# Designs tried in a protein design chat: miniprotein binders against q9bqp7. Part 1

All scores and structures are predictions.

Target 1, 240 residues: q9bqp7
Amino acid sequence: VPQNWFPIFNPERSDKPNASDPSVPLKIPLQRNVIPSVTRVLQQTMTKQQVFLLERWKQRMILELGEDGFKEYTSNVFLQGKRFHEALESILSPQETLKERDENLLKSGYIESVQHILKDVSGVRALESAVQHETLNYIGLLDCVAEYQGKLCVIDWKTSEKPKPFIQSTFDNPLQVVAYMGAMNHDTNYSFQVQCGLIVVAYKDGSPAHPHFMDAELCSQYWTKWLLRLEEYTEKKKNQ
Structure headers, positions and changes below count from the first letter of each chain, unless a header shows other numbers.
ipSAE, averaged over its two directions, is called F for ESMFold2-Fast, E for ESMFold2 and O for OpenDDE. V2 adds 0.75 times the mean of E and O to 0.25 times the DockQ between the complexes of E and O.
[cut] marks letters that were taken out.

## First folded at step 2 (miniprotein)

Design sb8yB1
Fold by OpenDDE base, look of step 8:
Structure sb8yB1 (fold): chain B 240 residues (1-240), chain A 103 residues (1-103)
Amino acid sequence: as target 1 above (240 residues)
Amino acid sequence: SERIKRLEELAKEILRLVEELRKITDDPEVLYLLDMAELLAEFALDAAKRGDLEEAEELLKWAIEYLEEAVEIVKKLGVSPEIIERLERVLEEAKRTLEELRK
């Protein structure tokens, strides 16, 4: 049980969007402060087993590709992810704010992969927007807040070369999503709250993306796990 | 070597156990543990094939630990005692086999 329990949902915020749906998605810039990011917390609180597996995987990849090959691979993965997020932001942004759509960004297998998910996405409220949890003292940059199949979600877009049909195959991504939810729900820059999460795993080959929907109950379960990770991070930082 | 073969067999047994557990529960926590166990067992199998026996043994140990935790959660979820007893027996056999191979 977390020592510093804090609710994921804010009872002071109504689930009903205020009638002024901002015509433009929120895009709050991330301030680089001494405050740890969600990603940093998760990375610094991986289990010994997770760290070991990642290191062994890295060593194996270096053995297979060479050091330069592995660097190139890592750079390409990062670049593909970045381009994918940029393309999604362009697609989900209102047409009036669209800089010249680089048609080349839209011609990706990842974009093809998510087309069936995008059909169910509406009511975009935030894109690439910073969230801060003032009480729990962490920050994050969420990909998207929108309605998925009529439910308001924090949506996290992921790229994968391998099928991830189960939410569990997304490792700490559920924790990331609920961390963003909890922060957003208590961030004064947002007037609404979210109760659901969605992880979308897009595939390079254009095969249909896997949507991993998280209802309020599942979000609450992962929230408890997030709080434990945050506490572990905080303890580790006090001892350094 | 005989040791490599046994480690490979143990890894495959762990993978089978993961599949069996996936059939009896949809609990997200259990499924996470199963995914970790599966990944570890797959890496162990690869390590064994490469002749990295110490690595294979360590990975299998961790896979078993994740499965033990998974079974404990499944017990609390009201799965039939008969299924649990079978799973525990398989896990205990896997642990014994691993210990024998370390030696």
Scores: ipSAE 0.047, ipTM 0.561, lowest interface PAE 2.9, mean pLDDT 88
Fold by OpenDDE base, look of step 5:
Structure sb8yB1 (fold): chain B 240 residues (1-240), chain A 103 residues (1-103)
Amino acid sequence: as target 1 above (240 residues)
Amino acid sequence: SERIKRLEELAKEILRLVEELRKITDDPEVLYLLDMAELLAEFALDAAKRGDLEEAEELLKWAIEYLEEAVEIVKKLGVSPEIIERLERVLEEAKRTLEELRK
């Protein structure tokens, strides 16, 4: 049980999104501060097993590709992910804000992969927007807040070369999503609340993406796990 | 050494258990845990061959922990009690073997 329990949902906020569809999605810039990001917390609190396997994978890849080849591979993976998010932001943004649609960004297997998910996405409230949990003292940059199949969700877009048909195969991604939810629900920059999460795993080959929907109950379960990770991080930082 | 041989045998036994579990479920959480256990057991086998017995033991411990979790999930999925009991026995034997090797 977390020592510093805090609710994921804010009782002071209405569960009903205020009926005014914002004409423009929120895009709050991430401020450079000493506050740890969700990603940093998760990375620093990986299990010894996860760290070990990641390092062994890295070593294997270096043996296969060489050091320079591995750097190039890592850079390409990062770039592909970035381009995918940029393309999604462009697709989900109102047309009036879309200056130069780089048509080349839209011609990716990942974009093809998510087309069936995008059909069920509406009511975009935020895109690439910073969230801060003032009490729990963490920040994050969420990909998207929108309605998925009529339910307001924090949506996190992931790229994979391997099928991830199950939410468990997404590692700490559920923790990331609920961390963003909890922060947003208590961030004064946001007037609404989210109760659901969605992880979308897009595939390079254009095969249909896997949506991993997280209802309020599942979000609450992962929220407890997130709080424990945050406490572990905080303890590790005090001992440094 | 006899200890190296026994660690290698334990790693192979864990790998067999992974394969058996893969045959009885398509649950993705289980499959993930099995993949983790498999990788850890493979690395343990390599460590044992190198004479790094401490690393091998730790990796096998982790592999077993993942398999324990996998079996618990499989149990909840309504797999035959007879199959579960067999898997649990194999897993307990593996745990005992590891504890004996750590002494």
Scores: ipSAE 0.079, ipTM 0.596, lowest interface PAE 2.7, mean pLDDT 88
Fold by ESMFold2, look of step 8:
Structure sb8yB1 (fold): chain B 240 residues (1-240), chain A 103 residues (1-103)
Amino acid sequence: as target 1 above (240 residues)
Amino acid sequence: SERIKRLEELAKEILRLVEELRKITDDPEVLYLLDMAELLAEFALDAAKRGDLEEAEELLKWAIEYLEEAVEIVKKLGVSPEIIERLERVLEEAKRTLEELRK
């Protein structure tokens, strides 16, 4: 039960984007490194038990791959995730805004995995765009705002390969989405709001991605959980 | 009591190093490693304050390992040799302090 509840939706804001049909999605640069990001809040509010479990998994991986092998594996997972998001931004951007594409960036099982989802995505309004919640004092970088099957969504793209060295992000995916949504809905850089979310889990082998749609009711339920994590973070940092 | 104080000081030194490293780069992998080191050092500080010395030592060992990997990556990113030398010296001091506390 949050001590300082705040609504996820903004009643003074339209849930319809501007009537103009922009050819270029919003890309607000990330600023204000003095306030916490969504992912930092979620990582810093991990329990000790979760951290011990993660470290035990890490030790088993090191036994299998060796120290240098595990470091290389981990770096490659980060690179694959980065390239996946770059590829999606390129695919969802208008072609005339890009002078050149990296064809190797577009060749991956993850991109094949999401093809059937992309056919249902239209009306892209934002890509890799910063959000800030002025009142609650947190920031984020959302992946995409677009319509999915006719519903305007904050869309979060996730890769999946086992083992996953960053399991915490997978457990907190819905919290991430609603945190971005709440920030966007109260960010003066945006003239509209969104009430739905979508989590898309893509697979390295190209298997069809799994969409996880979140309607407004479900988003509101997860918003309460996000507020609790943000309060925990704030209390933790107040004692420093 | 002296061992508790030394473990607390080591945890705080790690936290200061994390803050300094954040000023050097925005690389996502480095930032993840720094966040993990920070969390582990904060858990270690709490463990030391409770007198759980073996737990504090284990947590600090893991925090230092994350920092070592972070420094290794920032070297590859083309950070100034003078900055890297200072970072490695601070990290080596932290490792020596932890080894001394083993006994």
Scores: ipSAE 0.613, ipTM 0.841, lowest interface PAE 1.3, mean pLDDT 84

Design sc5vB3
Fold by OpenDDE base, look of step 5:
Parts: sequence; C-alpha cells; structure tokens
Structure sc5vB3 (fold): chain B 240 residues (1-240), chain A 89 residues (1-89)
Amino acid sequence: as target 1 above (240 residues)
Amino acid sequence: SRDELFYRIEELILKGDKEEALRLLREYIEKYPDNPDALFLVAELLYDMGRPEEARKVLERAKELAKKTGDPWLIELVEELEREIEERS
C-alpha cells in the first residue's frame, strides 16, 4: 500500500464535458523543471526483472546487428516513433491548425495500422500536452486526450516492430497512462477529468493496431502501482 | 524479493552458472506458475544451454500466457525466440 496515497480521480471535477471546452485541443508546453517526468520515474524504478529482460533483448539485438547496427536500429526506431506521433498529431489536430501536412508522414505502416482505431476516436481535447501533478511532484507529456468509443481517455500511442519488438517499457505503459490521468485530473490547466485510458500499439507492417482499453477500475489498480513506483523513485533520490 | 532473485539470476547467467540460474527460475515458477516473463526466461536459458526441445515446451506455455496478458511485447519476444529455435533446430 502506498504510504502517500493520492486519488487518481478528482472529486471536485465533473465528468461532464463543460460545454465551454475549446474546440481546439490543448497543447500545454512542457516546462523543463527539476520535477521528474513520468518516464524518468518509470525508468529509474524498473524492477530487476524488467531490466534483465531489456538487457537480454539488447544483447540479442547486438549479437544480431552488431553494436553499430544496434545503435542505428535504435535511432531509426526512435525516429519512426517520433514521425508516427507527429503524423498522429497532424491527423487529430483541427484542419485550421494543420501546418503543411507532410504527406510523407502519413504514408507509414503505423498510420495504416491505427486507421481502425482512429475511426473510433473523436472529441480530441489535448494533443502532446504537458501535465503536472503539483502534489505528487511529477510531470509528463501525454500524447492525446480524446473520446474512444464515446469514452474520454488518455490515449498513448506506441509503435511495435514485428518480428523485432521495440522495447519501450511496454510493461509500464499502463502506469504511464494512469500517471498522466492522475496528473491531468489534478492539473489546474485542465478543466475536465479523465476516467479511462487507452494504449494503442501500432504495427510497422500496417496490420491492425491493438487497443488496450483501461476502464476506471483498471486505472485505479494501476494507479496504486504507479504511486508505489513514485515512492520508490522518491526514496532512491533521497539516498543519492 | 523478486527483484533480488532476478538480479541474482542475471549475475549467475553472466558468470556462466546457467544451471543454478535455471534452478532458481524453476523455483520461482513453482511459486508463480502463471508468470509468462519468468517462463520466457526459462525458455531462453534452456535454449542457451543447448536444450531446445525443453525450451520449446516452456516457450509454448509462455506464449499462451503472454497472449492472455495481452502483452504484445512479450508475445513478440516469445515469437522471436520460437523462430530462432526453429531455425537452428
């Protein structure tokens, strides 16, 4: 049980979309502060099991690709992920705010992969927007807040390569999502609350993306785990 | 703790004491039979030990459990190892 329990949901915020929510998705810039990001917290609090699995994967990849090949692979994967997020932001942004759509960004297997998910996405409220949890002292940059199948979600887009998986902290993706939810729900820059999460795993080959929907109950369960990770991070930082 | 155990397992593997690492992983699986990550590690270790048939059997179970968890990353790792075992068998 977390020592410093804090609710994921804000009882002071109504679940009802305020009719006054701007038609334009929020894009709050991330402030570079001494405050740890969600990603940093998760990375520094990985279990030995997770670290071991990642290291074994890395070793296998280096064995297959060589050290330089692995560096190139990692760079390419990162670039592909970035382009995918940029493309999604472009797709989900209102047409009036669309900078010159680089049509080349839209021509990816990942974009093809998520098409069936995008059909169920509406009511975009935030894109690439910073969240801050003032009480718990963490920040994050969330990908998207939108309605998925009529439910308001924090949506996190992930890329995966078959047959070679992209090792993002896939195991921690639910924690990332709920961390963003909890921060958003208590961030004064946001007038609304989210109760659901969605992880979308896009595939390079254009095969249908896999949606992982997180209801309020599941989010609450992962929130407890997130709080434990945050406490662990805080404790580690005090000992440094 | 689980973390201490896996750290120890990692150290054993790095030192080349694969048999002891395997023993510890098996003991862990006895306690936690539905852990696909641990099963994957067992399969990987068995394969590294030149025991591909045993690895395959464990990997099948890992795959089934990974699919139940809906972890695409672990599924991909399992499938990659399956392919490697098949290609070298």
Scores: ipSAE 0.022, ipTM 0.414, lowest interface PAE 5.1, mean pLDDT 85

## First folded at step 3 (miniprotein)

Design p5
Fold by OpenDDE base, look of step 5:
Structure p5 (fold): chain B 240 residues (1-240), chain A 89 residues (1-89)
Amino acid sequence: as target 1 above (240 residues)
Amino acid sequence: SREELLERIKELIKKGDKLLALYLLFDYILKYPDNPEALIEVAELLLEMGRPEYARLVLEWAKDLAKKTGDPELIEKVERLEREIEERS
């Protein structure tokens, strides 16, 4: 049980979005500060097993590609991920703001992969927007807040070369999503609350993406795990 | 066997196949995560390979396991290796 329990949901916020559908999705810039990001907290609180799983993978890739080949691979993966997020932001943004759709950004297997998910996405409220949890002292940059199949979700888009049919295969991604949810639900820059999460795993070959929907109950379960990770991070920093 | 795999890794280190040896060491750790003795042996090899950062991480793991078992000999071995890493750093 976390020592510093804090709710994921804000009882002071109504579940009903105020009817002012913002005509434009929120895009709050991430401010550089001393406050740790969700990603940093998760990276610094990985289990030793998780660390060695990643290191084994890295060494395998270096054996297969060489050091320079691995650097190129990692750079390409990063670039592909960035381009995918930029393409999604372009797709999900209102048409009036889309002056220069780079048509080349839309021609990817990842974009093809998520087409069936995008059909169920509506009511976009935030894109690439910063969230801050002032009480728990962490920040993050969320990909998207939108309705998925009529439910308001924090949506996190992931790229993968391997199938991830189960949420358990997404490692710490559920923790990231609930961390963003909890921060947003208590961030004064947001007037609404989210109760659901969605992880979308897009595939390079254009095969149908896997949606991992997280209901309020599952979000609450992962929120407890997130709080434990945050406490562990805080303790580690005090001892440094 | 565990012993055969460790011996193979040692042979690779001696031959200078450091990349393959490092991969197999990480694989070894993941195969025997609940064996503090195995983790200590891996930490020693990582230290010899000039990878103290991984040796420390493995030793922390071994220390946690040793404390759970209450084996004073294992705890002492871990503490000794921790001191050696600090002296070489």
Scores: ipSAE 0.664, ipTM 0.897, lowest interface PAE 0.6, mean pLDDT 91

Design p6
Fold by OpenDDE base, look of step 5:
Structure p6 (fold): chain B 240 residues (1-240), chain A 89 residues (1-89)
Amino acid sequence: as target 1 above (240 residues)
Amino acid sequence: SREELLERIKELIKKGDKLYALYLLFDYILKYPDNPEALIEVAELLLEMGRPEYARLVLEWAKDLAKKTGDPELIEKVERLEREIEERS
């Protein structure tokens, strides 16, 4: 049980969208502060097993590609991910902001992969927007807040070369999503609350993406795990 | 066997196949995560390979296991290796 328990949901916020919700998705810039990001917390609190799983993978890739080949691969993966997020932001943004749709960004297997998910996405409220949890003292940049199949979700878009049909195969991604949810639900820059999460795993070959929907119960379970990771991070930083 | 795999890794290190040896060491750690003796042996090899950052991480793991078992010999061995890493870094 976390020592510093804090709720994921804010009882002071209504689940009902205020009629005054701006027609334009929120895009709050991330401020560079001494405050740790969700990603940093998760990376610094990986289990030793997780670390060695990653290192084994890296060494295997270096054996297969060479050191320079692995650097190039990593750079390409990063670039592909960035382009995918930029393309999604362009797709999910209101048409009036679409003056500079680079049509080349839309021609990817990843975009093809998520088409069936995008059909169920509506009511976009935030895109590439910063969240801050003032009490728990962490920040993050969320990809998207929108309705998926009529449920308001924090949506996190992931790229993968390997099938991830189960949420368990997404490692710490569920923790990232609930961390963003908890921060947003208590961030004064947001007037609404989210109760659901969605992880979408897009595939390079254009095969149908896997949606991993997280209901309020599952989000609460992962929130407890997130709090434990945050406490571990805080403890490690005090000892340094 | 565990011993055969470790011996194979040692042979690879001697031959200069350091990248493949390192891969197999990580695989070895993941195969025997609950064996403090095995983790200590891996830490020693990682230190010999000039990889103190990984040796420290493995030793922390071994230390946690050794404390759970209450084996004073294992604890002493871990502490000795920790000191050796500090002296070399």
Scores: ipSAE 0.608, ipTM 0.877, lowest interface PAE 0.7, mean pLDDT 91

Design q1
Fold by OpenDDE base, second read of step 4:
Structure q1 (fold): chain B 240 residues (1-240), chain A 87 residues (1-87)
Amino acid sequence: as target 1 above (240 residues)
Amino acid sequence: DEEERRELEEKIKELLERAREHLERARELAKKGDYEEAELEIWDAFLLIMEAEDLARELGSPELLERVEDLREEIYELLERIRERRE
């Protein structure tokens, strides 16, 4: 049980969108502060097993590609991910006309992969927007807040070369999503709250993306795990 | 600075020595059949060599990177042996 329990949901906020929801998605800039990001907390609190598996993967890739080849591969993966997020931001932004979109960004297998998910996405409220949890002292940059199949979700877009049909195969991504939810639900910059999460795994080959929907119950379960990771991070930083 | 480089080299060597101590404890535990505790020691060794690798990469020392890799291979071999014995 977390020592510093904090609720994921804010009882003072309405679940109903205020009728005054801006027609334009929120894009709050990330402030560079001493406050740890969600990603940093998760990276610094990986289990010994997770670290081992990642290093084993890295060593295999270096053996196959060489050191320079692996650096190039890593750079390309990062660039592809960035371009994918930029393309999604453009697609989901109501102000960007299709004519202003770099057609080259839209011609990716990852964009093709998520087309069937995008059909079920509506009511975009935030894109690439910073969240801060003032009480728990962490920050994050969420990809998207929108309605998926009529449910308001924090949506996290992921790229993968391998199928991830199960939410368990997304590693710490569920923790990231609930961390963003909890922060947003208590961030004064947001007038609404979210109760659901969605992880979308897009594939390079254009095969249909896997949506991993997280209901309020599942979000609450992962929230407890997130709090434990945050406590572990805080303890590690006190001992440094 | 040459002094900063020496301090970094010493820190990497210390990390590698500590990792080796954990690996030896893991070997002893595995000989006794305490495979769970042996695995914990292996994981501790592994974390130390990860830190050593990052520092050795920062330093740009091929010799220290080779020592990290050698110890990594020993860790992997021991881990596989422990897993094979648990099954």
Scores: ipSAE 0.014, ipTM 0.317, lowest interface PAE 7.3, mean pLDDT 85

Design q27
Fold by OpenDDE base, look of step 5:
Formats: sequence, C-alpha cells, structure tokens
Structure q27 (fold): chain B 240 residues (1-240), chain A 87 residues (1-87)
Amino acid sequence: as target 1 above (240 residues)
Amino acid sequence: DEEERRELEEKIKELLERAREHLERARELAKKGDYEEAEDEIWDAFLLIMEAEDLARELGSPELLLRVFDLREEIYWLLERIRERRE
C-alpha cells in the first residue's frame, strides 16, 4: 500500500463533462522544471525483470542488426513515432485541418492502422498538453483527451512492429495513462475530469490497431501501482 | 544421450564463466569511471547468460538455471550502480 495515498479522481470536479465542447483542444506547453516527468519516474523505477527483458530485447536486436544498425533502427523508430503523433495531432485538431496537411504524414501504415479507432474518437478536449500534479510533484505530456465510444479518455498512442493484443504486453503504458489522468484531474488548468484510459497500439503494416480500454476500476488498480513507483522514485532521489 | 547432456552442461558452464569475466572487466572499468565501456562489457555478459539460460532450459537443469539467475542479478546490480553514477 502506498504510504502517500492520493486519489486518482478529484471529488471536487463533476464527473459530467461540462457540455461546452471546447471548440479548440487544450494545448498547454510543458514547462521544463526540476519536477520529474511521468516517463522519468517510470524509467528510473523499472523492476530488475523489466530491465532484463528490455536489455534482452536490445541485445538480440544488436546481434541481428549490429551496433550501428541498432542505432539506426532506434532512430528510425523514434522518428516514425514522432511523425505518427504529429499526424494524429493534425487529424484530431480542428484548426490544423485548414493547414496543408503534409500528405506524406498521412500515408503511414500507422495512420492506416488507427483509422478504425479514429472513427470512434470524438469530442477532443486536449492534444499534446502538459499536466502537472502539484501535490504528488510530477509532470507529463499527454497525447490526447477525447471521447472514445462516448467515454472521455486519456488516449495514449503507441507504435509497434509486433502485435500487442493484451494490455499486459504494453508494460508501463497503463501506468503512464493513469499518471496523466491523476495529474489532469488535479491540474487547475483543466476544468474537467477523466475516468477512463485508452492505449492504442498502431502497427507499421497498417493492420488494425489494438485498443486497450481502461475503465475506472482498472485505472484505480494501476493508479495504486503508479503511486508505488512514484514513492520508489522519491526514495531513490533522497538517497542520492 | 548422456554424452550430449554432458557437452551441453559444459557449454553452459563455459558461457557462465565468460560472462563472469566480462562482468569483472565491467567492474574494473566502472571503478575507473569508464562507464560506457563498462556497459559494453555488461552487454556482452548479458548475451552470454541469455544463451546459457536457453541451453539450461533445454537441458532441464534447475541448478544451472539458478546460476544464470544469480549472475543476472549481479549484472543488474552493476548496471544500476553505473546508471546512478552517470546521473
């Protein structure tokens, strides 16, 4: 049990999204502060087993591609991920629909992969927006807040070359999503609350993306795990 | 075949010993502050213990598998220390 319990949901915020569909998604800039990011907390608190699995994967890839080939591969994966997020932001942003969409960004297999998910996405409230949890002292940049099948979600878009049909195969992504939810729900820059999460795994070959929906109960379970990771991080930093 | 089993056991032990040698080099490099080179040696150790793990599973030797796990924990501990010193 976390020593410093904090709720994921804010009881002072109405569960009913104020019916004013914001005409424009929120895009709060990330301020570079001494405050740790969600990603940093997760990276620094990986279990020995998680580190092993990642390192085992890395070594197999280096054995297959060589060191330089692996560096190139990782750079390409990062670039493809970035381009995918930029393309999604352009698709989901009402204002960017007027800008010359780089047609090349839209022709990706990843964009094809998510088309069947995008049809169920509506009511976009935030895109690439910073969240801060003042009490728990962490920050993050969330990809998207929108309605998925009529439920308001924090949506996290992931790229993969391999099928991830199970939420368990997404490693710490559920923790990232709930960390963003908890921060957003207590960030004064946001007037609404989210109770659900969605991880979308897009595939390079254009095969249908896997949506991993997280209801309020599942989010609460992962929130407890997130709090434990945050405590571990805080303890490690005090001992340095 | 008992002979094939013995050969496989010897191969696993050889891999574990080579992995230990890399780990020792990594420790020496880390003491000098050569953290990048220390990580490279740790990676070489990881490759060897992964091969040893696969072979130990094939052999069905819990004892050798435990040795693989012990060496892996030592590697993780060293990696963590190197990362902490780089930050």
Scores: ipSAE 0.012, ipTM 0.253, lowest interface PAE 8.8, mean pLDDT 84

Design r1
Fold by OpenDDE base, second read of step 4:
Order: sequence, then structure tokens, then C-alpha cells
Structure r1 (fold): chain B 240 residues (1-240), chain A 89 residues (1-89)
Amino acid sequence: as target 1 above (240 residues)
Amino acid sequence: SREELWERIFELIEKGDKEEALRLLREYIEKYPDNPDALFLVAELLYDMGRPEEARKVLERAKELAKKTGDPELIEYVELLEREIEERS
């Protein structure tokens, strides 16, 4: 049980969209500060098993590709992910910003992969927007807040070369999503609350993306795990 | 606890005591037979100890279990180790 319990949901916020919500998605800039990001917390609190497996994978990849080949591979994966997020932001942004769409960004297997998910996405409220949890002292940049099949979700877009049909195969992504939810629900820059999460795994070959929907109950379960990771991070930093 | 046992296993591996790590992992698998990660680590240790045929047999079990549990990343690690064993054997 976390020592410092904090709720994921804010009882002071309505689940109903305020009629005054701007038609334009929020894009709050990430401020550079000493506050750790969600990603940093998760990376620094990986289990010894996870670290070991990743290091072994890296060593095998270096053996197969060489050091320079592995650097190139890593760079390409990063670039592909970045381009995918840029393309999605462009697609999900209001039509007035569409005139500057690089058509080449839209011609990717990853974009093809998510087309069936995008059909179920509506009511975009935030894109590439910063969240801060002032009490728990962490920040993050969320990809998207929108309605998926009529449910308001924090949506996190992931790229993969291999199928990830189960939410368990997305590693710490569920923790990232609930961390963003909890921060947003208590961030004064946001007037609304989110109760659901969605992880979308897009595939390079254009095969249909896997949506991993997280209801309020599942989000609450992962929230407890997130709090434990955050406590572990805080303890590690005190000992440094 | 399971976590404490894993920590001890990794400490032993870091110290280079692969034989004791392997012993503890085998005891772990006897108690918890449906852990594909443990099977994979056994295969890696066996390979690192110069026992590739034994590693391959364990790795096959790990692969089957990983497929059953739907862990695509573990499947990838298994496949990478399989290739390495094949190339160096």
C-alpha cells in the first residue's frame, strides 16, 4: 500500500464537459523545471529483471547490427515515433491547421494502422499538452485527450514492429496513462476530469492497431502501482 | 518473497556466481512452473556457462509459455537468443 495515498479522480470536478470548453484542443507547453517527468520516474524505477532483460536485448542487438548500426536503428525508431505523433497531432487538430499538413507524414504504415481507431475518436480536448501534479510533484506531456467510442480518455499512441495484443505487453504504458490522468484531474489548467485511458499500438506494416481500453476500475488499479513507483523514485533520490 | 528471490538471483549473476544463480532459479521454477521469464533466464545462464544444448531445450519451453501468455517481448528475446545459440554452436 502506498504511504502517500492520493486519489486518481478529483471529486470536485464534474465528469460532464463544461459547455464552455473551447472548441480548440488545449496545448499547454511543458515547462522546464526540476520536477521529474512520468517517463523519468518509470525509467528510474524499473525492476532489476526489466533492466537485465533490456541490457541483454541491447547487447544482442549490438552483436547483430554493430554499435553504429544499433545507434542508427535507435535513431530511426525514435524518428518514426516522432513523425507518427506529429502526423496524429495534425490529423486530430482542427481543420484550419490542416493546410500545413505535410502529405508525406500521412503516408505511413502507422497512420494506416490507426485509421479504424481514428473513426471512433471525437471531441478532442487536448493534444501534446503538459500536465502537472502539484501535490505529488511530477509532470508529463500527454498525447491526446478525446472521446473514444463516446468515453473521454487519455489516449497514448505507441508504435511497434511486433503485435501487442494484450495490455500486459505494453509494459509501463498503463502506468504512464494513469499518471497523466491523475495529474490532469488535479491540474488547475484543466476544467474537466478523465476517468478512462486508451493505449493504441500502431504497427509499421499498416496492420490494424490494437486498442487497449482502460476503464475507471482498471485505471484505479494501475494508479496504486504508479504511486508505489513514485514513492520508490522519491526514496532513491533522497539516498543520492 | 518472489521479489527477494529475484533480487538474490541477480546479485549472484552480477557477482559471477552463475552456478548458484542457476540452482536458485531451478528451485524457483519447481515452485512456480508457469514463469516464462525464469525459464528464459535459466536458458541465458546455461548458454553463458557453455551449455547451449541444455539452453535450447529450456528456451523451447520458455517460448511455448511466452506464446501462451501473450508476451511478445519475451518471444522476441527468446528468438534473439535462439539465433545466437544457432550461430555460435
Scores: ipSAE 0.026, ipTM 0.479, lowest interface PAE 3.4, mean pLDDT 86

Design r38
Fold by OpenDDE base, second read of step 4:
Structure r38 (fold): chain B 240 residues (1-240), chain A 89 residues (1-89)
Amino acid sequence: as target 1 above (240 residues)
Amino acid sequence: SREELWERILELIEKGDKEEALRLLREYIEKYPDNPDALFLVAELLYDMGRPEEARKVLERAKELAKKTGDPDLIEYVELLEREIEERS
């Protein structure tokens, strides 16, 4: 049980969008400060098993590609992910804010992969927007807040070369999503709250993306795990 | 200490010294019995060393112990490794 329990949902906020929500998605810039990011907390609190599995994967990739080949691979994966997020932001942004859509950004297997998911996405409220949890002292940059199949979600877009049909196969991504939800729900920059999460795994070959929907119950379960990770991080930092 | 030995095992694994890591893990299990995490790492190393049948036997023990301890994350890791062994066999 977390020592410092804090709720994921804010009882003072309505689940109903205020009719006055601007038609333009929120884009709050991430401020660089001493506050740890969600990603940093998760990376520094990985289990020994997770570290082992990742290191084993890295070593196998280095054996296959060489050290320089692995660096190039990693750089390419990062670049592809970045381009994918930029393309999604462009697609989900209102047409008036569309900078000249680099048509080349839209011609990716990842974009093809998510087309069926995008059909069910509406009511975009935030894109690439910073969240801060002042009480729990962490920050993050969320990809998207939108309605998926009529349910308001924090949506996290992931790229993969391998099928991830199960939410369990997404490692700490559920923790990242609920961390963003909890922060947003208590961030004064947001007038609304979210009760659901969605992880979308896009595939390079254009095969249909896997949506991993998280209802309020599942989000609450992962929130407890997130709080434990945050406490572990805080303890480790006090001992350094 | 227990922690120092565990850190040393992880360092050896990171360096790719599987044989020495396996040796120390066996010592660790002897000193600190009923650790499902240690059993999982043994199974993982055995698999990486091309000993899948031995890995499977250790994984069964790890799974049984993980169920007794109620560690759902470890159960998941065991199941993932079991699947990987089956797919490559």
Scores: ipSAE 0.021, ipTM 0.487, lowest interface PAE 4.8, mean pLDDT 85

Design r39
Fold by OpenDDE base, second read of step 4:
Structure r39 (fold): chain B 240 residues (1-240), chain A 89 residues (1-89)
Amino acid sequence: as target 1 above (240 residues)
Amino acid sequence: SREELWERILELIEKGDKEEALRLLREYIEKYPDNPDALFLVAELLYDMGRPEEARKVLERAKELAKKTGDPLLIEYVELLEREIEERS
């Protein structure tokens, strides 16, 4: 049991978002402060096993591509991911906020991949928005808060070039999602609560994206794991 | 320790000693049977050793365990490796 237990859900917030506000999705800027990000907490608290699997994957990729080839690959993956998120933000944003849609951003296999998921996405409440958990003292930048199949979710978009099952770095994605949920549910900048998470893995070749839906029960289970990671991070930082 | 054994397995994989790594992984699984990550590594090693049918059998077990543990990402990885095995097979 985490020593510093805190609930993922806020009992003071109603589950029913006031449906009526056709309000522009929230985009709260991430403030650079001393508060650790979710990503930083997760990275610093990776198990030796996770670190190794990532390193092994990296070494295999270097053997296949060479060091320079791997750097280029990593840079391209990062760029493609960034472009994908920008394209999604553009798609999910109200038309009035659409700067000139770079039509080239929309012509990606990743965008094609998520089309079937986007059909089930509605009621966008936040896009690329910062969350802060004041009590647990962490911050994050969430990709999207929207209804997926009628359920309000924190949605995290991921890109995959190849079905390379060896990218264990995604094992912490559920922790990231619930960390964002827990923060948002207690962040005063948000008037609503989320009970579900969704991880969407988009594929470069345009093959149908894989949705990983997390119900409230699964989110609660991962929340406990997140709290343990956060405690580990806090202890590690006290010893430095 | 569990961690030391895991680190040793990983070092062997890095060195390309797949046979010894596989042996130690089997020992690891015997000691720690409810580790889906270890089963996944076994499947991966078997696949890398040109033993796709054996890899598939282990992967099925990893998938079942992943479903029981409620790890959707591990399920996805298993499915991705299954697909890769099928495509190269």
Scores: ipSAE 0.020, ipTM 0.456, lowest interface PAE 3.8, mean pLDDT 86

